# Ledger of designs, part 53: VHH binders against c4kar8

Target 1, 263 residues: c4kar8
Amino acid sequence: MAELSTPSPASPAPLDGGRGDELEKFTLRGARQILQLLQDLITHRGLITAHTGGGHSFMTAVLKVDEERGRVVLDPSPDPQANRRALAAPRLTCVTQLDGIRIQFPLVGLGEGQDKGRPALFAPLPAEMLRLQRREFYRLQVPLAHELSCLLKAEDLARKPVEVSARVIDIGAGGVAVVVPTGAAEFVIGGTLPACRLALPDGEPIELDLEVRNLNRQTQRNGTEQLRVGLRFAALPRAADTRIQRYIFKTERALNAKARGGL

## First folded at step 3 (VHH)

Design b25 (framework vhh_7pa5_2)
Fold by ESMFold2-Fast, scan of step 3:
Structure b25 (fold): chain B 263 residues (1-263), chain A 125 residues (1-125)
Amino acid sequence: as target 1 above (263 residues)
Amino acid sequence: QVQLVESGGGMVQPGGSLRLSCAASGFTFDDYAMSWVRRAPGKGPEWVSTISWSGDSTSYADSVKGRFTISRDNAKNTLYLQMNSLKPEDTALYYCARETSYDGYEFYDLPFDYWGQGTQVTVSS
């Protein structure tokens, strides 16, 4: 399926990257619950990031919910190009946070018009909204002393194979975040990096396929720009999953001991 | 837990100046890049300015370059926005926002994970 669907074992949504079954219990489908959550976003003046595909996004907010017409009214971007991309997109993926809870929902059939004489974007009410505690997105900040790295198998601008040693800064049950030197390789959101090697402190490197989920340029403490790449474990063998979770558990336990002991 | 509290907004004449402040608590302020974002009805949220964790790097939207200056005081956990030569089009609710850390577990970016309630800036003759 090309669109965000109800996650299930028989029909996992591509955007979930195999997490469909895990997310179903956090998905709201009741019309009243959806309306209430959208109203909460209005009340709290929630900043929404709307993703239009191809790494493009813009900031918006819900202006109102029109229950009678079954639609949501959104602020347009001040950038006309962003609005054109949004209107051309088959779907928007909207992401926000409310009091530590991640909220995510699709909008399909975006149109433009006016609301009370002001420019506005319109879309049918979403059929589902994901509401996920930040604990469910748990990631361990990797201690610098661990020198944890991942050897990425990627391509350069000419589509020539290249290997990049990337420092792992965050690790969770579903993936890692790495920092990559500027210009070392080209990354495309949704692209797969096959046979990468994750080096954990104990044992042989883990070979696994990684899917590029997000890209962000970050300014380091020394003022140098680096590319942060979010990578999902595409097909994680049971043994690899166990090793990764064991590393997370051991490291978290050690960090908690330091926090309590004042080490 | 995480709190961002903006202040310093108000009503000002065109050409005037205002200084916004944002008091941060509940996290290690020095570890995050911080931004100012504004929103007026019909315009949508507009990113205004970002400052790196150290204060060494800043960036600005084209609409405010040369007029606004972002700064921070890490000893006081406070973010500032000095606004000069204010125009009617600067009228908006101004939010202080914390830049998100990205996660390979998540498939979509959330550039800001926390923001304050905002402070209203009104520029009118």
Scores: ipSAE 0.177, ipTM 0.645, lowest interface PAE 4.4, mean pLDDT 80

Design b26 (framework vhh_7pa5_2)
Fold by ESMFold2-Fast, scan of step 3:
Structure b26 (fold): chain B 263 residues (1-263), chain A 125 residues (1-125)
Amino acid sequence: as target 1 above (263 residues)
Amino acid sequence: QVQLVESGGGMVQPGGSLRLSCAASGFTFDDYAMSWVRRAPGKGPEWVSTISWSGDSTSYADSVKGRFTISRDNAKNTLYLQMNSLKPEDTALYYCAKSEDYYGSDFYEIPFDLWGQGTQVTVSS
């Protein structure tokens, strides 16, 4: 067989795909808004993960916004290879958080030089910045009593179709995390699992396509291994989105009521 | 609302040891990979170590591998970094960082948020 390269995980993954048009309402394109948000990132001294492609990323921070020259000044990586990859990349995808708000923006035309005698990276101001509120990334820890499951349609190591019933441990607007026994199926980061079935307590299973975003192996006390799989909802229909959000809202409300006394 | 409070830093001689702690609040601690990140004066941030949400997987920067040990106590919402055989090059402000993925955290994910004030580690003779 030919040598097949397994795709590297892209972490944290940029938001894209079938929900592209829905992200427009969260996209800032005004020059003043972009300048203000970049200044807020400087003020809060937040770390930025800059993705250079091919599974590579490095940590940086915005040091300064040069309004006169229309550019941002970034901390270079202490790793010279990371800086070389960044300068060679056609685009950096920068991801950070501010008070539970996910912020993501592209940088194109990265250069290097000095700022006040110190090495720095420079890029033109981004034309757009994505700003998503905490609620867009809220993840409900699924109560064990709900016995929430997702029937995964995957492949085994011989690439033959298998169905795996996986326990859902958390759920959000963008996806679920599930647990499966190690070896139950082969999961490839970036791979799509078509026609999976998410069983909610309130009705018929939801049929949807899931994209594998991350994998984490756990070893239990008895030596048994299990795999946590993070899965993105691909091209989620409006009706399915509504049902998932209704389940999240209803369950969160019930948990909050129980914590504050009463059911 | 998300808060990370680092502690345990101080001044030590080369070859000494320190244990850092990070108390987490405002999120479900056991759902996220946690990392230590450091910033030395005049340098950009450097990733030090990451531990998976369960504690089952750890990774380290080559500069600290074999000397530092990352661990977590999910029942106490606390992250630790045991630092042994400290070198002057380890002098930095150490930050506890949460890694968040849209679909759950991965042990290989580089953290993108920083919520704490940091704790200063100074290694000098």
Scores: ipSAE 0.000, ipTM 0.348, lowest interface PAE 11.4, mean pLDDT 77

Design b27 (framework vhh_7pa5_2)
Fold by ESMFold2-Fast, scan of step 3:
Structure b27 (fold): chain B 263 residues (1-263), chain A 126 residues (1-126)
Amino acid sequence: as target 1 above (263 residues)
Amino acid sequence: QVQLVESGGGMVQPGGSLRLSCAASGFTFDDYAMSWVRRAPGKGPEWVSTISWSGDSTSYADSVKGRFTISRDNAKNTLYLQMNSLKPEDTALYYCATDYESYGLYFDSTPEYDYWGQGTQVTVSS
């Protein structure tokens, strides 16, 4: 229906409470799983939107987990009114995203104090955390060393057919994001690029149809402008889907092993 | 050649327990998420449970949650399903599957699978 040419940094809304039965299979209740996930949010500096009710929310982050005292330490809002609303709320609903995975958890019994001489908010460790990994929302950041490319069949400014080799910067089950120099081709949101070729490290290029979902002009730190194009897979054959999923899983596994010290 | 061999099925009374095993060969077992899928007589396949490549994440169908436990031993290339408090409705042929669609399983309860095993029959009756 409505298309956005520039992505809005929308604050994620909490998932509907009436969906409890559908969400149970995505809910983490193990103490070690909860501690590890909170630590991952600290390590990746994950920004959290904390919903205090009444349509109010503020941005926070987990500063540390105090396992001995069974609590989390959160960054307070620079807005004193937001902090007052949070302290008065019976429950905070915290929503964040880690590498395309939606994470949501409740905090009850919020208090305020100081951590190492700085203002902080404290809450007991959550008893549960929702980890919702929708296949269509997960995006693997493609390692530069993999040199993934997609040969796009597009049109130039004169509406003549052109082929553009674009660098794949992220990939998921639902599509890819590619980078092209500004002016290399004309892209129209909702337009179909037929018979494009995705080159994975192993095997022959995958032929697939792509739909343009979004366009974002990025100015790099060196002043160079490039176009990021979000592309959705259209009618992806099962063999192609399987190869893409295998690439994603193997790459994620390798990156996780490297992050854990590579041994 | 990829091969999955299921075992451990049998006949049990309601309330009984069974432990299913799946022996995997011909691929790097610890690179893949693994699932159990069942098919009752006259019905389509029903997803039962999935476990991540590392064993750190598990998910279950609502019908088996709290009764079944999925686990894996990557050193032995073996997947397990511990089934407790069995009901007549659990009667089905149980299949082990390699699952590259594990991300989809976190959202969709009935994903498409490639079946490599012949399955193991579980019958719950008096």
Scores: ipSAE 0.000, ipTM 0.114, lowest interface PAE 14.3, mean pLDDT 76

Design b28 (framework vhh_7pa5_2)
Fold by ESMFold2-Fast, scan of step 3:
Structure b28 (fold): chain B 263 residues (1-263), chain A 125 residues (1-125)
Amino acid sequence: as target 1 above (263 residues)
Amino acid sequence: QVQLVESGGGMVQPGGSLRLSCAASGFTFDDYAMSWVRRAPGKGPEWVSTISWSGDSTSYADSVKGRFTISRDNAKNTLYLQMNSLKPEDTALYYCARGDTYYGEELYDSAFDIWGQGTQVTVSS
């Protein structure tokens, strides 16, 4: 049900998250480009979120690139349990930003040792890195006034079918984040919620299959607990994709107009 | 140009309290979730707390739950961290970060962006 989690696939997923050809044009495979990007992360003190699977992650940073041994050196987590999960994981998915550019890359074969007498994590240089400009990964924070909701088809704690109206708190090209009251339904990372209905302000609800990607238990200002659920759009039809993007762009324009004081 | 400027750190005895502030500029502050991240001497970075763009929801690392409170003032573009019942293990350089990690890797949600120098918190007798 409720658990502290960060995004991470349990099974090794493609760098592009299974989106195939659409993200290939943003994938760097040249050794010199990869080395340069890693050096840029060092220079700009880039924080990396390393996802170890099962909804677990830890924060790290690239300490150096050992080109001679073909490996990257990373800061270990101050949490020994996070380091154990990382070392046991078949793959880490590393996510970071550099000047508004989203960078994502896999690390396979993580080991531990020392660098200049300090504990360090080591991994072979990644064979590929995804580099996306902000527009490609933008997430719109949904205004509370829109009361945007998604009717989720899930199971309760007794595995009985239940429908839950969840508030959508953000939305992007690849999915939504919703909040539900703690205990309203059971969510499992990697589970599929079929035939959910996303209610946009204009038009009929959009019927979607959603995949649970992340779970995070949160406390509201009034002390009540809620569960934040990250959901990925599965096999989104082009017409639905167009409507979602139209909502995002229209809402962003309205928020920008509001910020400048409006008309 | 994005700027995040942390302040409010200092030296405090175990059991004491401190309030950290982060002044944000160069972006629309209330469009982003904000986080606190810390780095203890000789250790890697550790996520501490996140607050949603509206301030309606918060989350905390297990090590600080019940002791720390994250809050924000969107009118002042300022993020806060109220730290109570401080312990020696809370000694670290604290950074204000833009973003969070609530989604799966496939959704390409915002990662943590750090621009400031951080503010040092030292808990000792």
Scores: ipSAE 0.050, ipTM 0.526, lowest interface PAE 6.2, mean pLDDT 79

Design b29 (framework vhh_7pa5_2)
Fold by ESMFold2-Fast, scan of step 3:
Structure b29 (fold): chain B 263 residues (1-263), chain A 125 residues (1-125)
Amino acid sequence: as target 1 above (263 residues)
Amino acid sequence: QVQLVESGGGMVQPGGSLRLSCAASGFTFDDYAMSWVRRAPGKGPEWVSTISWSGDSTSYADSVKGRFTISRDNAKNTLYLQMNSLKPEDTALYYCAKETDLYGSYLYDEPFDVWGQGTQVTVSS
């Protein structure tokens, strides 16, 4: 597996063009914006995880932006092996956070040398940076009182069709996380569950296709076992998207109003 | 720290067999689906096979279905790939991959995280 790249003239496009279009909303391509964001990373002394591929990564930081030479200066790893892997890699995928906002950018053409007598890594300025607004990837923790549920169309251990009513524990623009009793159905990462029904507090259930993204078995404090399933919305109609967004905004506003009130 | 260590690769002739292993540490192995992903020379990554957290459900790429078998031993935190009837087209670096956290899947549409160095499989006469 290769690490994902943000779309750019120098980088491979995402396999799915629709996902490339979604990432474009969060992609900075202006030279001034890129320089300012890199400078913000320097000012905040932000730690960066640099992925070199093959499951390898190292911790670094932006030490300096050299606008005249069009390059960034990075702190090398204290591990010589990590630096060798980085220099041999065709690309680094750099990931960090600034004030809760996820920032990701590619670096190609990494070299080594010295900056002011200290070892350093150098790379050309990225042509793009991904800056994910917290709100776009916000996940609403669903209040238990809302009794939000999703009827899943899945298969049991014998590959027979079953319907499972799952409790929705969080919801966002891209999907839901649900809780299913252990053994109720079998799920496979990347599998599609067609014609599932998401029940919101107002209106008719929303019929939609869900893709299984994540599975996590949890033993609760009382000893009961639950399966947490992460599900992505596939081909969500605009009207359904609007209803889901309305529920999220309405619920978040109500929760924030109560928390900020003098209760 | 999540760590995946692949082994069992090597050189075989067409029609031969190999068994790959992946030793997992740094996370609760039996809570996650696991996958094999490969990268052939000059090509991008190709998903090969996935096994559910329990081991009860498996899926395979069409190119390997009927020839490869994925399995796991949750007591030993180990993932396996039995590769039979190998073809020159199976030549690749094979990676063990852990299921991606939910938040990452929204942004990157990447269902798996690759943490290991891979193991090389070469099928040639």
Scores: ipSAE 0.000, ipTM 0.174, lowest interface PAE 12.7, mean pLDDT 77

Design b3 (framework vhh_7pa5_2)
Fold by ESMFold2-Fast, scan of step 3:
Structure b3 (fold): chain B 263 residues (1-263), chain A 126 residues (1-126)
Amino acid sequence: as target 1 above (263 residues)
Amino acid sequence: QVQLVESGGGMVQPGGSLRLSCAASGFTFSSYAMSWVRRAPGKGPEWVSTISGSGGSTSYADSVKGRFTISRDNAKNTLYLQMNSLKPEDTALYYCAKDSYDYGSEFYDSPYFDYWGQGTQVTVSS
């Protein structure tokens, strides 16, 4: 089973192929959709990180879509070694974004040549492209049936240690949002809550440190008040990261199946 | 309301210098890494340089190392690119780019560049 990669700020990392079946709702396979998206990459931003495997990557862009020959033309790296690695790779994984939407697609059968008298890389058009809206991908709304909770280690209004069991309302690669009754504990934006326990449906609670990112006070229909707390994972062990990612993708897959089904 | 407005481009002879500026607004400037990216005639976009939110860390493309210097003034919300010893190969439209990852912000930000400016043209010719 493949491990999911966490994207970095300036150098996007690809999602592992073993989880591709869980990303089906985000996969474009229509020839017209693929051609339009590639044309959008030319028209708008076009900055692509191409992963050649073994931790190697280079910056590229789509220079042209050759519909007649069924291929895409890419800007080669100024580094000849990067181009040699790309040509030797069985597969290139291209990662980019448009308007905050993550775009990822494979290229197989990379070759080199010239376009308008300048060096270029050529590959057959991808058969599929992954298009992930960042908010949908990074923020899973937790089903109530899962009864996901996080035991928070905080301070009460008298600055005494207190443990609060908070309901997890959404979860992503970088954190969770929880709800607690108003007055149950004091939270300071930027403060760290150490050794909290995140309870996923399967297995032991995950012990992790959480950083308070935002606070939002809500009044429910019955007049009771609750506090929504946005919490970032401050330090996340590999095993915990793997479990959280599996939960997110399996739950998203199940929700997508329900959203698509029924008619 | 994020806005990035580049300026300072122009025509210069080989060996000359130019200083590009990018005026930023609509976000907490000091919390985000900023980059310069260029597009030369007949080529795709090329990353040029990045500077961390604090200004404490910089990185450069090999093609510009030793000639270009990226800097920022967080009090003025302005990013700079000092370009020295300009070559004809530096001719390009230069874009200011905001990193989507905020070191201190909301936990579901995108890990890529989320905003680009309109660009400023640099032409190096004799």
Scores: ipSAE 0.000, ipTM 0.269, lowest interface PAE 10.9, mean pLDDT 76

Design b30 (framework vhh_7pa5_2)
Fold by ESMFold2-Fast, scan of step 3:
Structure b30 (fold): chain B 263 residues (1-263), chain A 125 residues (1-125)
Amino acid sequence: as target 1 above (263 residues)
Amino acid sequence: QVQLVESGGGMVQPGGSLRLSCAASGFTFDDYAMSWVRRAPGKGPEWVSTISWSGDSTSYADSVKGRFTISRDNAKNTLYLQMNSLKPEDTALYYCAVEYSTGFYLDSSPEYDYWGQGTQVTVSS
């Protein structure tokens, strides 16, 4: 409770080191598994946030895996100071995601040079990679074209009932994250929103009780002015759970098919 | 179908100006934050600027602050980037991108869902 701190909203924070025992079951240490995962990051053009310590980070990407030399090739930052910090750091903590799955890995012994005439950073292959693939951690990013919405039964600033149509930005087995226009409603962490209606394709809206888990009122360094609300499914009827899972799986298949076709 | 179409690029001398446009379709434009991202030859994507869904909040990369202005016209589903005092280092392919936040529990940074085809800006002496 009292010792909780919120990581900076400007970057995906590395997971807490005190959770090592909890995260061990998600850690990949097989050389072939690590090589395959790095190759998947290349294939899907995944953007990586590389943390150099002391609150500093930069955006990068894996350009190539050199299996013979046991090295990964990274895209350098356009900021020379970020590259200097990375080269001086005892370790780089890389955070990214593939299809809603969080991936995190350390890089040690960074160097700089050229790959095919282009500036590059080089590092030995990581000895371990964290891949959070538990169903509870999976989040499907809702495609913009789906315009998925949830009608929330909330309270205004005077604690009077109000209905708010909120855009669903991600969805998982345990809940949704929504964006609410600034000033539309007031939310309390731990509060229950009864009889909310989630609009999914192929049927009537699903009526759900939602629990407020998280609120982000911080304007991110990207300039977002919207309130982000994390909502937990309090109790799902089997039919509702089945429809939500079907939407997630169907959408994931479509996105994966599109990605393979776009290669 | 989500579609982003950039235009307005070209060749200009150092100190010159260009105005980029991005025409958006296939989604509710005024519900989303929009960004400009550029890619110079031999480099990865560099974020340039973001504007909130309403247009009330903007942010810029340090390299372009005071020189570039991002704006939007929600009635026309169009995003703009006014580029002044252009430098050779601004030479890049400029992309329009729609931004939404990544997963609430694990990721706190925004992620780009869709990119346009890009428009080339060349600043040469």
Scores: ipSAE 0.000, ipTM 0.188, lowest interface PAE 12.3, mean pLDDT 76

Design b31 (framework vhh_7pa5_2)
Fold by ESMFold2-Fast, scan of step 3:
Structure b31 (fold): chain B 263 residues (1-263), chain A 125 residues (1-125)
Amino acid sequence: as target 1 above (263 residues)
Amino acid sequence: QVQLVESGGGMVQPGGSLRLSCAASGFTFDDYAMSWVRRAPGKGPEWVSTISWSGDSTSYADSVKGRFTISRDNAKNTLYLQMNSLKPEDTALYYCARDYSTGLYYESTPDFDYWGQGTQVTVSS
């Protein structure tokens, strides 16, 4: 455990209206389906990350679903400031998982009260819930031995074109996370990197456009600086999607076999 | 089918140590990141620590960093939490949780789909 990986309680931005048409096929709007899904979250004691806006979130869980009153009861945060932000927010976006299915839903009109003498938060039942299968959001941690790389076409500080070979640290259906040396190129959140090349272990590099979604600057224990860049696939072709999916499944299976075989 | 069973809780004095265990069954344990989450009386759930599927990466809440150590034994399908320098504020029901750590895309996020019934830790003088 030489490396500190920080899956902090701070979460990625929820799915939003920019992909409304694409997400419609995964959205539940039937009252019966919504009630059943919320009850399943209670039964499996699913933990929920509730986003309050401005990059803030807190962890909660559904305690009860009151069908007659049309309400959900939630655990408050142990942090009083997080609860104040939640109560002040016009909308919460709740994200959780159930049996490898990612679930996202809005809560509007959050209130504070008590349940059986304990502090609780409550809100009207959501009008919709999003369900995404694992394949739409799963990310594979790429083995260092695979030396999986992506050649990025970016710009330096002087806005001069530069090509950077970046190490891919994770990959999913929606994109990759890469690591580049600090100062190798300048990245702007929301910027597009056209005609980049993703090199998989088998076959020719895949040409694709990437959108910059996040940036995280890290200083390693040995004093070297590196930049972690989250990149979304823009308009991924079906053939490329198939190759990426195949790499993910094949690698996952091989890693599982190796871990059980001799470790 | 999926089961997570915590053990190793108990009563201990401030400054003491406890080692929690979580026995996992009904799924391929080494396919998932695993986390510890706690609930103190009258408070909501608080994330404590996460370990990657391989055990190569770990992360901790600021409140426990330097005092707690998360580890796993993939051959035994078991998750551990070594708790040192315990404080009264650590009193809580401790849950083992299965975590994808996949997020919606490229960002890591603590996403839990199963957790156990919990084991009680009480730190009192």
Scores: ipSAE 0.005, ipTM 0.291, lowest interface PAE 11.6, mean pLDDT 78

Design b32 (framework vhh_7pa5_2)
Fold by ESMFold2-Fast, scan of step 3:
Structure b32 (fold): chain B 263 residues (1-263), chain A 125 residues (1-125)
Amino acid sequence: as target 1 above (263 residues)
Amino acid sequence: QVQLVESGGGMVQPGGSLRLSCAASGFTFDDYAMSWVRRAPGKGPEWVSTISWSGDSTSYADSVKGRFTISRDNAKNTLYLQMNSLKPEDTALYYCAKQDYSYGTEFLEYPMDVWGQGTQVTVSS
């Protein structure tokens, strides 16, 4: 077949297995590597977003690895409903970052109980973990002090245009994740938000077209719900790409200098 | 345990309408995003539409935008696809699918898992 195939902008795409082969290069399957990575998450107190399906997720953390019983111990949500959804789910997809590197792993067979008298969630050790080091998957956690925002052009329930100011929580070469107030707008996976405005420090806002990739309702550690929206840069101009990468590099450098114990 | 049962297919002339239904059981229906996927004879599966767990967000393949409407009734554990202005190219076996989050969701495509038996739609004159 000689015809050029262009991918549909809408998600989810048809099942073809191609992405699985690509991700294999970044998949850790060794027991020692998995244990070390889980221990690194404990040491760095890495916050984990656990996706329970149906657009639901909650914030958790690995509290310990129980090698004797082959289990991870997770911090339960303060929201009982989030814990019920997690226990009912056939699997959790856990997503986190260490030093800008995206880490994803499945947990199957989640149970509840107590660890040293405190409520806890338990799951068997994952058989695999993804460690994504490609630049398109690198995401900088945006410092709260930067007050980074994106003005989204979306639609309400009646398909009327609405503008929503959303806080940017992470940013990479391929897109941003934002937090949107519940009920502020309707988002459609695969839909395009034209002429949105990304406000970076030091300069005028960048006008961008954004594609909605992911929608997740997160129960935060304080029990409140937020809508997290993953947005891909569509048709990014070279000048905008340069400004975004410059922001990422400058922020990384500043964070690394601070972590090193420098002035 | 998990079951999806599609119905509502049939034969219609171009320009006609059909409403497909999918009855779900064996899982907490309102916790999962749901999709419609179709397979035409001799072709691979083509994603048609997705609806969020709450029903608040929907998405459509470009080939069906403006003609098809996905909806759900969480009290009845039922997913629907209203198909208007049907074309011969819409002829396919239509499947109901539940999303699977095995490998993450942020900037990756959502995998689809647990397809039903399908319901046949034939558009011809």
Scores: ipSAE 0.000, ipTM 0.136, lowest interface PAE 13.5, mean pLDDT 77

